# Designs tried in a protein design chat: VHH binders against Cell division control protein 45 homolog. Part 29

Target 1, 359 residues: Cell division control protein 45 homolog, of Saccharolobus solfataricus (q980j6)
Amino acid sequence: MVKRNSKEIVMEVFLGEPNNQEIREVVRNVYSKDNLCLSAYYSIEPILFSFIISKNTKNSFTLSFIPEECETQIRLDANGKWIIDNKKKYFLGQNSFCSYLPITAEDVLPIVSCIITSTILDRRSLSEWELETIREMEKFDMTIEKNLKIPAYKTLPAFLSLMFSLDPYIPGISGNRENAISLIREVNASEISKLEDLNESQLNTLLFRIISTIVKENPKFTRDDIITDRFFYLDYDILELAFSLIYSFDTIGSNEILQFVLSSSYAEALISRFRQTLSKGFSINSIENKQSYYIVETSNLTSPLLAQIILLQLQKIRRDKMIVIRDNDRLFTSRFFIPSVKKEGLIKIDDRVKNLIGI
Below, E stands for the ipSAE of ESMFold2; O stands for the ipSAE of OpenDDE; V2 stands for 0.75 times the mean of E and O plus 0.25 times the DockQ between their complexes.

## First folded at step 15 (VHH; framework vhh_gefurulimab)

Design w4 (from u3 with S53Y; at its last look DockQ between E and O 0.95; V2 from the best seeds 0.86)
Fold by OpenDDE, look of step 15:
Structure w4 (fold): chain B 359 residues (1-359), chain A 119 residues (1-119)
Amino acid sequence: as target 1 above (359 residues)
Amino acid sequence: EVQLVESGGGLVKPGGSLRLSCAASGFTFSSYAAYWFRQAPGKEREFVSAIFYGGSTYYADSVKGRFTISRDNAKNSLYLQMNSLRAEDTAVYYCVTYTREGDRITIYWGQGTLVTVSS
């Protein structure tokens, strides 16, 4: 009878289901501090979470990417997400940190964006807790509807929504204006038609074409993967906003996130910039498998995380390997993949960086 | 040490105007974005306006067309011109900024200045 070390037993008990109420209280306590120092790992979700908290600090808030610098910490390990406060550890599992924040009218946009961004990056569905949290936001004029998982279908012509679709990535359609338009024409719709303008027959045909296309690359893809709960707040499609945040995070850094959280109006700028980029078209041209990373040649897609999302869907890569994008003769990645680098935005892969990451 | 000191608050009638000021020490507004927030009694803090490094400005919908954010780099001061004030504008107004030191981002709040709009 191998005497399981008391520590292991405690850990096993601890790694059970998150105590959501307790965590909420902890977050509330952290939220109400006059001065707060918070250490977080370098990712978009913890950064969003941290900055949202910062809005309620009375004097000063410090976000540090230096591990264990602060008494309050948010961590990610193989088991899941953790909050550490006053040396006490709280297990969150896979739940977004933001799902434990108090919901206010002003914070709806950043909170829901945080949760959705987490699901996208983690390649997971919403947990029951997260979904419940989001549903509470309906009281603040957030709308939830089941529809196609294409971005901004309420505001953009359908062909643009299809063109801008990253998750799911639609081979031959995503990033291709001409083919997207052709697809809309194929379903006998006007080029300027929005998704809502399509009749049932047209919609079914469109769905069939999309699914058929994706299944060729990912045989596990189903209707349920494309018809999902969609979240809208004001004029924002949260899915689109999430992608724009990821893009900005990779290409610029945490400053963009800060601006967004402190000023929700900045969301428009993020989305606009993202749309402008995607409107030029984009493609994934080649993938080179290295020992510890992938080299991906893209056209007009400079976000390693977005590239990762696409390639994971296409089942072309493993999640545990770094994505490096080749742009002409330059190689670059995201600090997301190299958190030890103290530079934000796109990180050029030079000899120094190679040595640092052991590649 | 970064210090933010707000001033200019007071009692004003509806339709009136006020100009808030924020004086910063230990910090240069020209290097970072600055914000005005406000908190009404019993309500949560809310965004009012922002000015970014490049000079771009943003406003909450509730204050668009009425409020103007500006900065004076020489005086290292942030301003909020408030026109056409309404009762619902009654709140403590806070000046907010941030600094970045490597992997540390620190957000600073002023102590606030009270604006009361009442007939």
Scores: ipSAE 0.831, ipTM 0.918, lowest interface PAE 0.3, mean pLDDT 92
Fold by ESMFold2, look of step 15:
Structure w4 (fold): chain B 359 residues (1-359), chain A 119 residues (1-119)
Amino acid sequence: as target 1 above (359 residues)
Amino acid sequence: EVQLVESGGGLVKPGGSLRLSCAASGFTFSSYAAYWFRQAPGKEREFVSAIFYGGSTYYADSVKGRFTISRDNAKNSLYLQMNSLRAEDTAVYYCVTYTREGDRITIYWGQGTLVTVSS
C-alpha cells in the first residue's frame, strides 16, 4: 500500500538508482549478526526477508512491527524501499529486499518466493537485478523457462490451472469451474488435459480467447503479460506458491510465513490449503466505492489482499483505499490494510474496529 | 528468560543411533512450534525437523525415515531420535523455537550439541 503524491514524486527524482553492491554488503552484515532486532512494516516481503535472516543469527532474532523499535529497519515510503542500519539509510528502489540475501541451498525456495510475491503485490515486472539474483539459483537446480503465466500448468488439469489463475485474472474463467472446463473443450481438449498436452494450434486458440477476454477490461494487456519467465524449484511452481503464501499471510498471519521459512516442507501444506479453497469456486459480485474504503461483495473469496490484486487488474479500483469484503452478512478486512490493529489475519469490521481506524 | 538446552550429542559409528533432547524454559512451550536444525563443519545451517503445536511433523528429505521428532509438553522438552546415522549427519544440532509478545516475534536458538558420526 504505497500512495504517492506530487511532492513525494519530486523527491524521488533525487534518489537515483540503487547501489546494489552496497545494499548487498549491508544485508550480509545484518545477516551475520549474533543477535538482531529488526523493525518491519506488515507485509509478506519484509516478513519473509526477516525470517530468512533469522536462520543465521547465532543467539536470538526479533522481528518487530513496532515502528523504529530496532536499530535495523526495513521501511517503505512513497519513494520506495529502504534498509536502515545504524542510522544509515540505503535505498532499494522497488527491488525486493530478498534479492539482496545470500543464496544458499537451504534458502532458494523462500528467497525466490519472496521476490515473486514482491512483483505480484507491486504489480511490476522483475528488475534486471532481481532476475540475475534468481539466475544464480540455477546452480541449485532452479529451472527458468518462458511459458504461460498460469498456475501449476505442469501438474494440474488445464481447467483447474485456469480456474486458479488470479494474476492474470481471467474474467468469467477464474474461479468458475464450469466455464474453465468449457474453454478447454472449446480448444478441442479434454477436461483432464494438462496445458503441457496442448499442441500449438490448441495453445494459440486458448491464448487468443484469454487475451481477448482480458483486453475488454484492460486494453493494454498483451501476450507479454501472459507469456513470462516461469520459475520452478523442487517441483514447486513458484507462481502458485507465491499466491498460496499471499492467501495464508492475509487470512491467517505472519506465523504461516515463519513456518514456511523454518520448515522447508511446509510449502506443500500451503499449496494444498490454497487449492482446496480455490476448488470451491469464487466470484466478485459488486464493488461499492465509499469515501475511505471499497466494499467488495464476494462469494468464497475471503482475502481482501487477493481481491485488491484482482480488482486492480480489472481497473475497477485504485490503490488508494482499504478493501472491505462483504461475504453474506460478514464485513471484514485484513491486517495488511489496517496494520495499526494488532490482530493478524481477517479482521471483522465491528464498532471497536471502526473506532480504532476512524470510520 | 527463555532458555533452550540441548543434550545427547556424542560420538557414534555409522549405522548407530542417538537421541537428542532439548529442555525449554521461560515461556509457554506448548503454544509454539519447535524445530531441529543442524550445521555441518563449513556448511550453512539446515532444517532437520519440525513439530507443530497440533502434533504435525515435518522432515528434511535427507533424514526422512531415519529421524523422528517428538515433544513432551508436560516436561517442556523436544526430542530427536536419530537412527541409521551416516557420516553426513555429523553436525552441531540446534533446538529452535519462537515466542510472540504482541507485535514482537522472537526466534531462539540453543547453543547446540555436537553429533559426530565416524568410524
Scores: ipSAE 0.829, ipTM 0.922, lowest interface PAE 0.4, mean pLDDT 89
ESMFold2 (binder alone), look of step 15: mean pLDDT 83; pTM 0.839

Design w5 (from u3 with I107L; at its last look DockQ between E and O 0.92; V2 from the best seeds 0.84)
Fold by OpenDDE, look of step 15:
Structure w5 (fold): chain B 359 residues (1-359), chain A 119 residues (1-119)
Amino acid sequence: as target 1 above (359 residues)
Amino acid sequence: EVQLVESGGGLVKPGGSLRLSCAASGFTFSSYAAYWFRQAPGKEREFVSAIFSGGSTYYADSVKGRFTISRDNAKNSLYLQMNSLRAEDTAVYYCVTYTREGDRITLYWGQGTLVTVSS
């Protein structure tokens, strides 16, 4: 049904299932432009998507966070994700923008990272379309296996993987080196053991302990939430990389994303930095519920988005409210929550910001 | 207006060396990162090397140890020293940079310079 609003017939896009093939073609067309201006909302996924596209632009590419500045637009509303090109609107539902990109060897890492970051931030599972897209990457040496949703379990000792686990967050274990080590000892494994070194009995015990711990905070948590498809590429754990990207996005901004997309080698630096940070330990200490935001006191967790992920899992917060982190006497949030602020990285909550966001 | 002009490409034998240059106008390399990309015939563009504003450098695995990226701020130029060239290094090499103006990030591509490695 065409709703005639003012001068332009806005074709009511039947908010049905995304036409994936059509969207893919649209993305291909956008991808092939010599000059491209792309407007996107401020989030990690659309930024990743945009920069991946930029790699194929022949002359110039402009990413703008100014709404409607460009003819091509990536949008998010209450209904889902949209691509607008040449005044035509395409509904993507919840599917990642990146799931519609051409898959190349060069872009496997940023594309899959984009999809996974989307699922993490959206607190959703992979769609069938996304999963199919990722499976296509197997031809590019991506590996998929069912295993624990613990970061970098192929390369790190199990206690570190547990310590670094953010999704799921394991109360008392995540961010706590001593408890993580203790847990590994509890299952009668060596402290330096990797997950792969554990026998079936040890693994079952570990799983039981993890699940038992989490369900205390989230009774809906099940084995299926921790045993999931894991994606690895070039020895990267995509889950870990996703966390690292989110962290870097919050703390530094789109520049980090750009570097990662243009130079996949930069992924190592991102992960290393993130690991170094987490290795110091972290904790969520308190939550204060305000009218339009939460104040979260953390120890060594400076990413509001990562904090949000943890707190959502713990069922402590609502998704629609801003996360403000208290670090000593400083309050800060992410531009993610205040897209109108023309500053990236951590945003200090000062009087100007308060006025801007109505706090 | 930002303009990037690559030079230094040509025919070279395997094992040989070339030095590519990228001259920039309307842009200062020291302010942002700069990149070399390449595209072989029938293949997709691929990352070759990057130099960041802080001076850190990154290389694709395929060129690591053979190629060296550098910049001269005084000349506002980017360089790629290519040693031990291989047939598979044959490609058009592109200089890439970006600028940031508030909420706008613009990437610029040069026209490219052809490098042919052949016996």
Scores: ipSAE 0.810, ipTM 0.907, lowest interface PAE 0.3, mean pLDDT 92
Fold by ESMFold2, look of step 15:
Structure w5 (fold): chain B 359 residues (1-359), chain A 119 residues (1-119)
Amino acid sequence: as target 1 above (359 residues)
Amino acid sequence: EVQLVESGGGLVKPGGSLRLSCAASGFTFSSYAAYWFRQAPGKEREFVSAIFSGGSTYYADSVKGRFTISRDNAKNSLYLQMNSLRAEDTAVYYCVTYTREGDRITLYWGQGTLVTVSS
């Protein structure tokens, strides 16, 4: 252990397990401030956390992406997530910042969406603390069940649910309407059947085919990776909503997160836009591994962040380089990957930009 | 300084109508979305309605069909037309907006205007 000030030494001893009650109390204190300035890194989770708090501030609220500008900061480092308030540091481990927010009926949807988005981006399971937090939402009619990690498995025709699956990404099926329909026919199901309507034999055959396909790319993939806790609130499938948020955040920007938090009925617009985009079909055609970035050739998949999520699940890349999308003649990334650029959404990489960022 | 000033609150009988206004100043109102929130005594603030800079509108289920949000960018004003009022609409109504300057996003609340729906 290297010499550190007394605050840092205390945080070192808590590094393995967060002091969840202490963190909840500091979040309550931040939540109750009349005027709040909060510095955050450019990602969905800290932005959701910040805007949820803003609904309770008495006078005004500022979210800044300028590092250390505010006394209240939410930060991420190699060890995990931190809240800094008045120069005191509080270690969250990998727990979502939103898992420490006060839970009100108004905020159930953005809080649970934040927690689930955190698990998607971090490629991790919910912690015990996060599960306990979500269980508190059952009094607001949140429903929890263990079921398929496939979007909208209760409500859409099965081929659409398969076509829209990004994590797991199913090679040859995800983004491919014809092949998704063919797979449903292969298991002797109607094209209008929902995945929830399949009998045990049909479902087992389908899951075997999906796992067999994915394991060719990721040998570690098992049945346990496609059965997970599922969360539903106000008829929203929170997994689908989380991916819809990721898409709109990455391709448009933080204003989409603001609209969602302030206007909860905006969730319908987010999901509709995402479904319309995916229904056109999409593909990942190739990956080129460069020294400081990956070039991912796609058709109709414009979010570099979603491409990263897919390729990490398939073990095709590491989380060590930025994602650059090539779609025909267009070469672009997003602010998530180059947060020092002040423009949000998709960022075209032309000769001028290449010179500015050194690639 | 950004200022949001609500007006038009008052006492109204159930089934009646009321029109709220919010005068905005200190920023380019037409560039930003604007919102109505409300808070009943002993309750949390809740979303009522939003109007985006492009004109799209959104409503809480509890007010859909009864309330209409609108804006007049020439007057820097936000409105809420409240029809078929019910006792549960009794609350302080807040005008809300945000501004953006580079990497800073700032959310502002007005001071509120009281709407009381009673016989």
Scores: ipSAE 0.810, ipTM 0.913, lowest interface PAE 0.4, mean pLDDT 89
ESMFold2 (binder alone), look of step 15: mean pLDDT 86; pTM 0.866

## First folded at step 18 (VHH; framework vhh_gefurulimab)

Design y1 (from u3 with S56R; at its last look DockQ between E and O 0.88; V2 from the best seeds 0.88)
Fold by ESMFold2, look of step 18:
Structure y1 (fold): chain B 359 residues (1-359), chain A 119 residues (1-119)
Amino acid sequence: as target 1 above (359 residues)
Amino acid sequence: EVQLVESGGGLVKPGGSLRLSCAASGFTFSSYAAYWFRQAPGKEREFVSAIFSGGRTYYADSVKGRFTISRDNAKNSLYLQMNSLRAEDTAVYYCVTYTREGDRITIYWGQGTLVTVSS
């Protein structure tokens, strides 16, 4: 009997740590195509990734939300994120697709915004790879500092910064002008004070009050959740910009992302609209846990995606069902939660929509 | 077939003016925003100006007050009036637009027109 004395060596792709250099190469290959058709799932990060690439395509670029329509595909499954190109699959783990893009001065703002929105939606910290990618942007005057995870803490009156905080969501304070002002007075600061202007005693008292309030809803919350890496570029607070993008994406649609990527000054419009919306105040009043969806009763909080972000922090829901907003007599969700409906933005829940999505 | 054809580039001295044009065909031009981008040698493509279908305009800080974007929907044309030109404005200028068909968003770039600003 004859034995085989040679082993066949089989090379295969394993799920585990991403091969970052291989992924960077495939992104460069995709980036260099004269004509590109890219299929992506309906979420901010793959849409930002796609539109940034489109700025380098010489002839035409198409983004399609129709699954598998294009040979180049951006996918998400239970294991993480994937790029598929020419039938070959590349595993990114949880890293942002945008962390593999070439970094140019023109694209610093959309790339860093993409990475930060990815962490917000995924409810995760930046990976080492993502941090190193952002650090490469310091040569383009990206500013990085460890500081308060509170929006616009250097530029807005402190009570507005607190009122506008959605991550962390501060029960009783976020969305509530009067209570935000009262908290600043409790710390012996003026309404006109910025959070940056507080002395150490005032700041420590404020942080203790905030942490004590949040811990009642989320006992895992610590000081390290409100003192984090902060990123600034072209006078933009990237955290505030990321939430502004999430809001406009969820309530209006992918065209807002296109305008942000193609028109560098559109970021001002995004932030202004978000600040004006939050300035009117908002509240989350109740949550009903249904079999296939959550009904969240709100006042003036129109984005189901933002509601999900808040409620996951407060451990009031799981990431397993769509969010339906009830605001007065309006009942709606957004395309993010029912991507099979081809209408973008807010989607009224009526009997026709219920029949289409099987509720 | 969507086509974008730029024209009006050339050599001009600092402080001079040029008017760029972009002829659009193959789609309903009036329904979509349109953009000017530019690319200097050795640099990436850079946003210059946008005009939305409703008429709102946006400008890069480097060109505000000097450049004016406009459109003529009857002629399917996009324009860029460039005044007070500087050496830094030397670049190939591109006309850009997009179309939407259901779940497909397609972005189109013209071939570009060269603007040289030199003494």
Scores: ipSAE 0.839, ipTM 0.928, lowest interface PAE 0.4, mean pLDDT 89
Fold by OpenDDE, look of step 18:
Structure y1 (fold): chain B 359 residues (1-359), chain A 119 residues (1-119)
Amino acid sequence: as target 1 above (359 residues)
Amino acid sequence: EVQLVESGGGLVKPGGSLRLSCAASGFTFSSYAAYWFRQAPGKEREFVSAIFSGGRTYYADSVKGRFTISRDNAKNSLYLQMNSLRAEDTAVYYCVTYTREGDRITIYWGQGTLVTVSS
């Protein structure tokens, strides 16, 4: 009878289910401030959350990556996500910070993108609360449908959609134009066909092949992992946009996120840049396991976070280790993995960085 | 301290034109993006236009073809030329910018200037 330590029980009770209504009220109150300082950890979700809030401040908003500098804080620890306001702590569990924001027509795009980026990076499904929040966006003409978790299946040729698929990553197909085209031909579809245009037989065959391929690397992969709720707003595929945001955040920094939040039309530029990069093809060539980090050799994939997402799906790495990318003779990582570095975006692995990461 | 002061608002008839100005102190527009937002009575703040450091401009669909954002680096000023004004353009217009100091990003809002389009 393993005496479950009373402390664990108290912690479980204390870390109970988020009080979602209370948290919403807290977030609303934060909006009422003329001047707001918010401390956040360096990640795309908290940054999106913070900048969305900034739109509602009257005078000034400060986002600080310095812990505890501000009275209002958003934190991540081993137990989950927290909001701290005026020394009071609110537990969010795994729910996205953005799922507690007031929904307006102007903020639908950044809020839903924030929630989806969180699910991607956290490698989790939408919570019931998050899904409910997104469903409220239908009143603003958000479209929700169950369909393939393949990006831009309504707008791009099928082979490009497959080639651009990062979640799920399809071994041999993702990042490979020739193989993607071949796969479409195998299902007797035209190269110019969109995934949405495939008939039932073609779609079933395609799904079978995709699933069979993925299962070889991830035996836990199921049909439910590829047929999911898809979200569309203002003709944007939110899945694609989310990955575009992650890519730009990782390679450039928080300025890209700020531009997007303040001007939703910047989403087009983000997606265009992302497509341009992926259209060249990409691959993960090798991985070297070090004590505190991985060295990943990639072709045309210069995003440590994207590499991490792929490799986690392939069950090739642990989440708690830094990703270093080797591109030709260059080694680099991203600030995401080294929050103590002041520079954002891609970080060249120089002697200073080596010392910092213990190489 | 960064200060933003908007000017140029006023009463104008439908079809008329106005030019808004935003004068910045303690900040250089050339280094960062600048924005115009507006808030109509009883409505939420909405994006109007943006100009990025590289000179790229963005517009809300509702103002495309009618409004033009520009900046003068020498005067450290942001402008919004508004043509073919409509009643629905009635709002308080805000100039917005941001600064970065190490691990701090601060977004600044002006006090706004009122534009009223009415016959």
Scores: ipSAE 0.906, ipTM 0.957, lowest interface PAE 0.3, mean pLDDT 93
ESMFold2 (binder alone), look of step 18: mean pLDDT 84; pTM 0.850

Design y2 (from u3 with S56E; at its last fold request DockQ between E and O 0.83; V2 from the best seeds 0.87)
Fold by OpenDDE, fold request of step 21:
Structure y2 (fold): chain B 359 residues (1-359), chain A 119 residues (1-119)
Amino acid sequence: as target 1 above (359 residues)
Amino acid sequence: EVQLVESGGGLVKPGGSLRLSCAASGFTFSSYAAYWFRQAPGKEREFVSAIFSGGETYYADSVKGRFTISRDNAKNSLYLQMNSLRAEDTAVYYCVTYTREGDRITIYWGQGTLVTVSS
């Protein structure tokens, strides 16, 4: 009985540049299947990608978080993102899975949101491929403009926009209503003014103050980090929507993503919920560095992923460690950090979970 | 096995009304959100309406005020009341639902029912 050592010919996928056209074709093929089973790792981007695909399946679509359960797989490793289909591996690099989806009027919002959520969580800029993909959406009335990377700068009062800014996180301003108002007053703007309505002098003063504040924590921060390409679709600020999605994903789970993808108008509810949370104010109060995780004390921000995003900007944590939020005597984390936990949303760290994560 | 069977489609004049039904087997609508989608000839599938487990309803802008989604838990059925039908409403209408089993989420599509709005 010759135990055929199935030398898994790890075809050394020449980690070259992604073959974008080939990947598009693969995605198209997957997209057109009557029945599809897709295995994915537990993160917002793969989930968004999967549910968008599900809209085009004829009979049934199964998203599985069980590794290698399905013939079609999307994976993330140390080298980057992969699509596996019929035992063939395709390297995507850092490009969002969603950047390879066919762009339709129906799917513009989920696709662009998917790409932006990926950049936020990955703490990276848009790739050329991703930007090209987004630009294709202009034919569907996507608006692209260079402006402040502050959420809802066209719709909310300026102080709220500043208060709601998570990326960039503005120390002392983000999450602080009083300080945000004070800053707006300092630039001689009305409290009811929108950021987009500020004159050049006001804007310059504001930018100076913001940059000066951020540079103290992040010396590499520049004007180019705050003045960026902004994306708008159907009056949605995609940056704001992306954060709303991350928040709901982190705190509730994949159902929120499914609802959004299948019914795009649900975006309003997501944003509303997110605004409601942020409007209460929030802060990062303390960080404890443990061997395999951080304990973070927050005020009114019970989202491990959002905490991570903030703390990374502040250069206070490593990305590869789990974030645990302390709320009084309770500890919470996200399934994002513990994918083996069969619960979604906020995970209460009980004795079972402690044992699982080695806490 | 989850099965979704749509019915109620047919030919109707502009301004007319139809009521679509979706009968589910192997699945309980009350536990999950249910959706209506449609696909016109040569066009992509598009969202029409949703009813969430909590009873909240959503509609595409194109059908707001004209269509009403509802469910009957006792009959395990989903409905779409379509009033003031227009030519642009011509499409195959699909009932959609999903189930969760552990680490699996499965989305199911019905076979669809054809609605033709023509003078």
Scores: ipSAE 0.918, ipTM 0.964, lowest interface PAE 0.3, mean pLDDT 93
Fold by ESMFold2, fold request of step 21:
Structure y2 (fold): chain B 359 residues (1-359), chain A 119 residues (1-119)
Amino acid sequence: as target 1 above (359 residues)
Amino acid sequence: EVQLVESGGGLVKPGGSLRLSCAASGFTFSSYAAYWFRQAPGKEREFVSAIFSGGETYYADSVKGRFTISRDNAKNSLYLQMNSLRAEDTAVYYCVTYTREGDRITIYWGQGTLVTVSS
């Protein structure tokens, strides 16, 4: 009898690199339709993409979360992102759908916000294609610089910027007012100093402390992970705006994205709501790994999606199960994690919900 | 059938005023935000103003202090009071809203009303 050796089966998907010009042409054709029905999965990036297109349709535009209801579809699978139009499939790899939209002065803010949101949710760097797309926006007074991956580093007191940092999440500092203030004092800076105003010595000391803290949880974390391309438009810090969008989308729903796309000055309301929430302090207290979900005990951090972003960066979870938040006696998740439930915003986990989704 | 019909456009001299109206029908107008957009010749549609179902208002920077959005839910009507008009306000003005039916969100545009600001 011949004993067969087992070999590791390599599942190879030879989709190749995205044909960016072909995809841009497909998006241009979709963008120009008189009437458009678009089926999308329930996530902030496809919703942003869809509503930006809606501003150019001649008559009416419908976004549907019902799979395959429309002939124009945007999908995500294990290989990456896809556009389906007229039964043709186009592979985008990991590139944001929004990086293929026509760039107009009206749409700079929602497009760049969409691309940055995509990198946050996917836990990835901008691709060369995405960065080149954003660089075309410099003609509309977009400011691009490499700097701290810390929200509002130009405008808020440094301790608030540190408190508000969710990616990177800084153990002991993020969400912790007293410890954030203490850290700023340790580098000999005033509590009212902005991170941008720190001298080189103060900044280097601060970054060393932050990196040293994060490396204990993620040994691959380096200075390059806290220095990134930063984008500013109309005095908005696009990183901060992207997190504000994620928060409101996850806790309230897709209409928040619609309001932002149609009324770009709504960005101020998104940022204000997010800052007000974070300024009260927040914590992630414990993580419990269950068979079909993670239970994350938090205080004042109500977005399961933001909790996932934090915990992935800390290497405390995998992207394999839904996030359930426990806040005192309440257990809840959001529609992002159970899109088959038609209710948007935060969803209480009770016996009815468990039966509907099979957990 | 959702219908949005704009009116009140016309020719006005710089510094003058106009009031635009939008009559909405075929849906529960009071439940949804409503918007004014405009499109100047050769340019893309641009946001002008929004009023949410709860009454909160938003304006593009270019029109703040000169334009006022309002709504009358009893008459299913949206309004835009435009004061201190400038040549650059010349555009077709569109009434915009959306409806939601389950997992379908549909955005509707009116036919537009032309505002011309010239000497």
Scores: ipSAE 0.853, ipTM 0.937, lowest interface PAE 0.4, mean pLDDT 90
ESMFold2, look of step 18: ipSAE 0.845; ipTM 0.932
ESMFold2 (binder alone), look of step 18: mean pLDDT 87; pTM 0.875
OpenDDE, look of step 18: ipSAE 0.913; ipTM 0.961
ESMFold2, fold request of step 21: ipSAE 0.850, 0.844; ipTM 0.935, 0.933
ESMFold2 (binder alone), fold request of step 21: mean pLDDT 83, 89, 88; pTM 0.837, 0.891, 0.887
OpenDDE, fold request of step 21: ipSAE 0.910, 0.913; ipTM 0.960, 0.962

